# Ledger of designs, part 4: VHH binders against Oxysterol-binding protein-related protein 5 (OSBPL5)

Target 1, 118 residues: Oxysterol-binding protein-related protein 5 (OSBPL5), of Homo sapiens (Human) (q9h0x9r126to243)
Amino acid sequence: VVIMADSLKIRGTLKSWTKLWCVLKPGVLLIYKTPKVGQWVGTVLLHCCELIERPSKKDGFCFKLFHPLDQSVWAVKGPKGESVGSITQPLPSSYLIFRAASESDGRCWLDALELALR

## First folded at step 5 (VHH)

Design m3 (from a3d with E107Y; framework vhh_8k46_1)
Fold by ESMFold2-Fast, scan of step 5:
Structure m3 (fold): chain B 118 residues (1-118), chain A 122 residues (1-122)
Amino acid sequence: as target 1 above (118 residues)
Amino acid sequence: AVQLQASGGGFVQPGGSLRLSCAASGFTFSSYAMGWFRQAPGKEREFVSAISWSGDKTYYAKSVKGRFTISRDNSKNTVYLQMNSLRAEDTATYYCAASEYYDYWSYGYDYWGQGTQVTVSS
């Protein structure tokens, strides 16, 4: 069952922000380029992740999903057997930093992610 | 030309209700997600609610969850925001916005309306 589906800005390895479509289900976060096209980017395995608020004076309300041992957070294959995708702005392997439009939006995501992590 | 015309704002006492409407023209309304955002003087623009192109998915900011209801009528090219149990902190100019992609970020919305003022005071 889908817990939450929404666009989030995600920090790429070149440190620019990319708006991606995120679908949250129990135990996984699925990332797509757009909701209509269905272009799969990757799946985050939440059981290996920790969630932390990451406020920034420059970027505002942010939060981070990360592997505490710096191992990959990504599933090897997608939900339909797709190979790991690539995007113009490559994403980090062991963590993801998300940027919320407001504290209110960010708090909604934190609540939903805490439920999905269980 | 794309236009979004928000209306239904006004003065209301705390605990009261208002219904905002946003009439859209100049694009294929049923192919766009619609959102409501608000901005009070001296504050950042804040997400309020969003509805998918079909109307089957809705999202709400935590501050309005349970009090506000978003809906749409694709036959009338209109999105609505029913606001119940209004509070002084709901005072703001309310904007409707359209996005080809379902997105709660103000930067991600393609088209914006002029806004309608909501004032909640005793």
Scores: ipSAE 0.000, ipTM 0.113, lowest interface PAE 17.4, mean pLDDT 80

Design m7 (from a3d with S106Y; framework vhh_8k46_1)
Fold by ESMFold2-Fast, scan of step 5:
Structure m7 (fold): chain B 118 residues (1-118), chain A 122 residues (1-122)
Amino acid sequence: as target 1 above (118 residues)
Amino acid sequence: AVQLQASGGGFVQPGGSLRLSCAASGFTFSSYAMGWFRQAPGKEREFVSAISWSGDKTYYAKSVKGRFTISRDNSKNTVYLQMNSLRAEDTATYYCAASEYYDYWYEGYDYWGQGTQVTVSS
């Protein structure tokens, strides 16, 4: 069911990094505030996304999920019928930039995401 | 002050070669990814190639892949673009740019150089 679950830093619209709990399933990436009984932040629809590496010397291993036509990557409703915007962080609509704790963690995420995108 | 000085442009015949250079100063060159972009008259600026801060990763636009090679020398604070098998459609002003991230998007680049003109004509 769950392919991978872990914390990732995600870049906000103001260029700050926020640590969020990410749960990868086939076709979707679910984002929560915490790994406990977490509040849902958003769901990324992977079928509309492309994935690239976006590393930097300062921030290390980063990667990007994005819509190639600059359309929203987000699902309209959450798993309990929540509307986007009622509980969401200030994250971009057409892309997400992730920062991994290490190169090995980042490559693990890339491999898992490529499986989920298929 | 940050400066990116592009050079090496000129006239060349179709099928010919040119090597562009971009000398950087005013920032820690070895910590930045470098990119080459080009703009032909009446067209938007387009991505050509990118290289990571260490030089171990490179990316090319489909239109230039197999013909162009990007490289860098961190000891000289310089990035290069070797252009082979040049075509008339490669005619443009070529710009070098620096980014904290290894990226392919124009908006991801922080510092921009003045261009060097490349004209491919018979």
Scores: ipSAE 0.062, ipTM 0.505, lowest interface PAE 6.0, mean pLDDT 85

Design m8 (from a3d with W105F; framework vhh_8k46_1)
Fold by ESMFold2-Fast, scan of step 5:
Structure m8 (fold): chain B 118 residues (1-118), chain A 122 residues (1-122)
Amino acid sequence: as target 1 above (118 residues)
Amino acid sequence: AVQLQASGGGFVQPGGSLRLSCAASGFTFSSYAMGWFRQAPGKEREFVSAISWSGDKTYYAKSVKGRFTISRDNSKNTVYLQMNSLRAEDTATYYCAASEYYDYFSEGYDYWGQGTQVTVSS
């Protein structure tokens, strides 16, 4: 069951923001390039992650999912059995920084992620 | 040039208190999140605490939560770390750092100070 699905800007390894389609389910966050017919980017394993607000005057309402021991947050297989390396990820391995369109939108995401994490 | 000057370190006995200060210049202080990190001899640099650009949000490492308090005065371009109930394991060089984003990782910070030594010993 899908808890929440929407576009979020995610910060890449070169510190640029990319708008990606995020689908939240219990225990996992699936990331796609587009909401329609989208290529799978990656799956975040929430059981290994911690969540924190990451405020920025420049970029607005931001939050972070991260592995507390700096290990990979990513699943090795995609939802249809795609292998690691079938899609090049421009995203960090041990954390993800998200930017919401508004504080209200961001708090909805934080609440949904806290639900999915437990 | 950007400058972060940490001060207030020294020698203190277990159970004691110290207040660290970090004076900032060369950038728009009120637009930056501020963090404190520490490094003990032979250990990697670790996150201690961070405060948002407005001061509305504060964050703490689990090892210091309830004992340390971070605060800032944007009119004085200064961030503070009040350290209470100090333990021998708090002995480290303490660094202040600035970033447009709050982060647990030192790699997320743009500007760094030279540090101030804190020694907790009986």
Scores: ipSAE 0.000, ipTM 0.268, lowest interface PAE 11.1, mean pLDDT 82

Design m9 (from a3d with Y101W; framework vhh_8k46_1)
Fold by ESMFold2-Fast, scan of step 5:
Structure m9 (fold): chain B 118 residues (1-118), chain A 122 residues (1-122)
Amino acid sequence: as target 1 above (118 residues)
Amino acid sequence: AVQLQASGGGFVQPGGSLRLSCAASGFTFSSYAMGWFRQAPGKEREFVSAISWSGDKTYYAKSVKGRFTISRDNSKNTVYLQMNSLRAEDTATYYCAASEWYDYWSEGYDYWGQGTQVTVSS
């Protein structure tokens, strides 16, 4: 069961923002390139993550999902057994920084993520 | 030029207290988040505490929470770190840092000070 699904901008390793489709389920956050005939990018394992607001005067409402020991947050395989090309993904391995479209959207995401992390 | 001058370090016995200060100049202090980081010999630099540009939000590393208090005075362009119940493992050089983009991690900080040494020993 999907708790929340929407587009979020995620900070890449080259420090650019990329709009990706994020699907939140209990214990996992699945990331895809598009919402319909989407290509799986990665799955974040929430049991190893902590969530914090990452306020930015310049970039607006942001939040961070991270491993407290700086280890990978990514699942080894996708929901249908897809293999992850971990070294070719343009996303960091031990954390993700998200940018919401608005403060309202961001707080909705924080509430949903806290529910999924429990 | 941007300048961050940390001071207040010294020698203290376990259980003692110190207050560090960081005097800032060369930028609009009230528009920047401030952080304290520390580095012990042979170890990586680690986050200690951070305070938002307005002072309404503070953050602490788990190892110092309840013992250290961060504060700022925007009228004096100064950030402070009150350190209580000091332990030997708090021994390190302490650095203050500034970020226009409020961040809890060193990668988000734009300006760094020279540091002030804190030694906790008997």
Scores: ipSAE 0.000, ipTM 0.199, lowest interface PAE 10.5, mean pLDDT 80

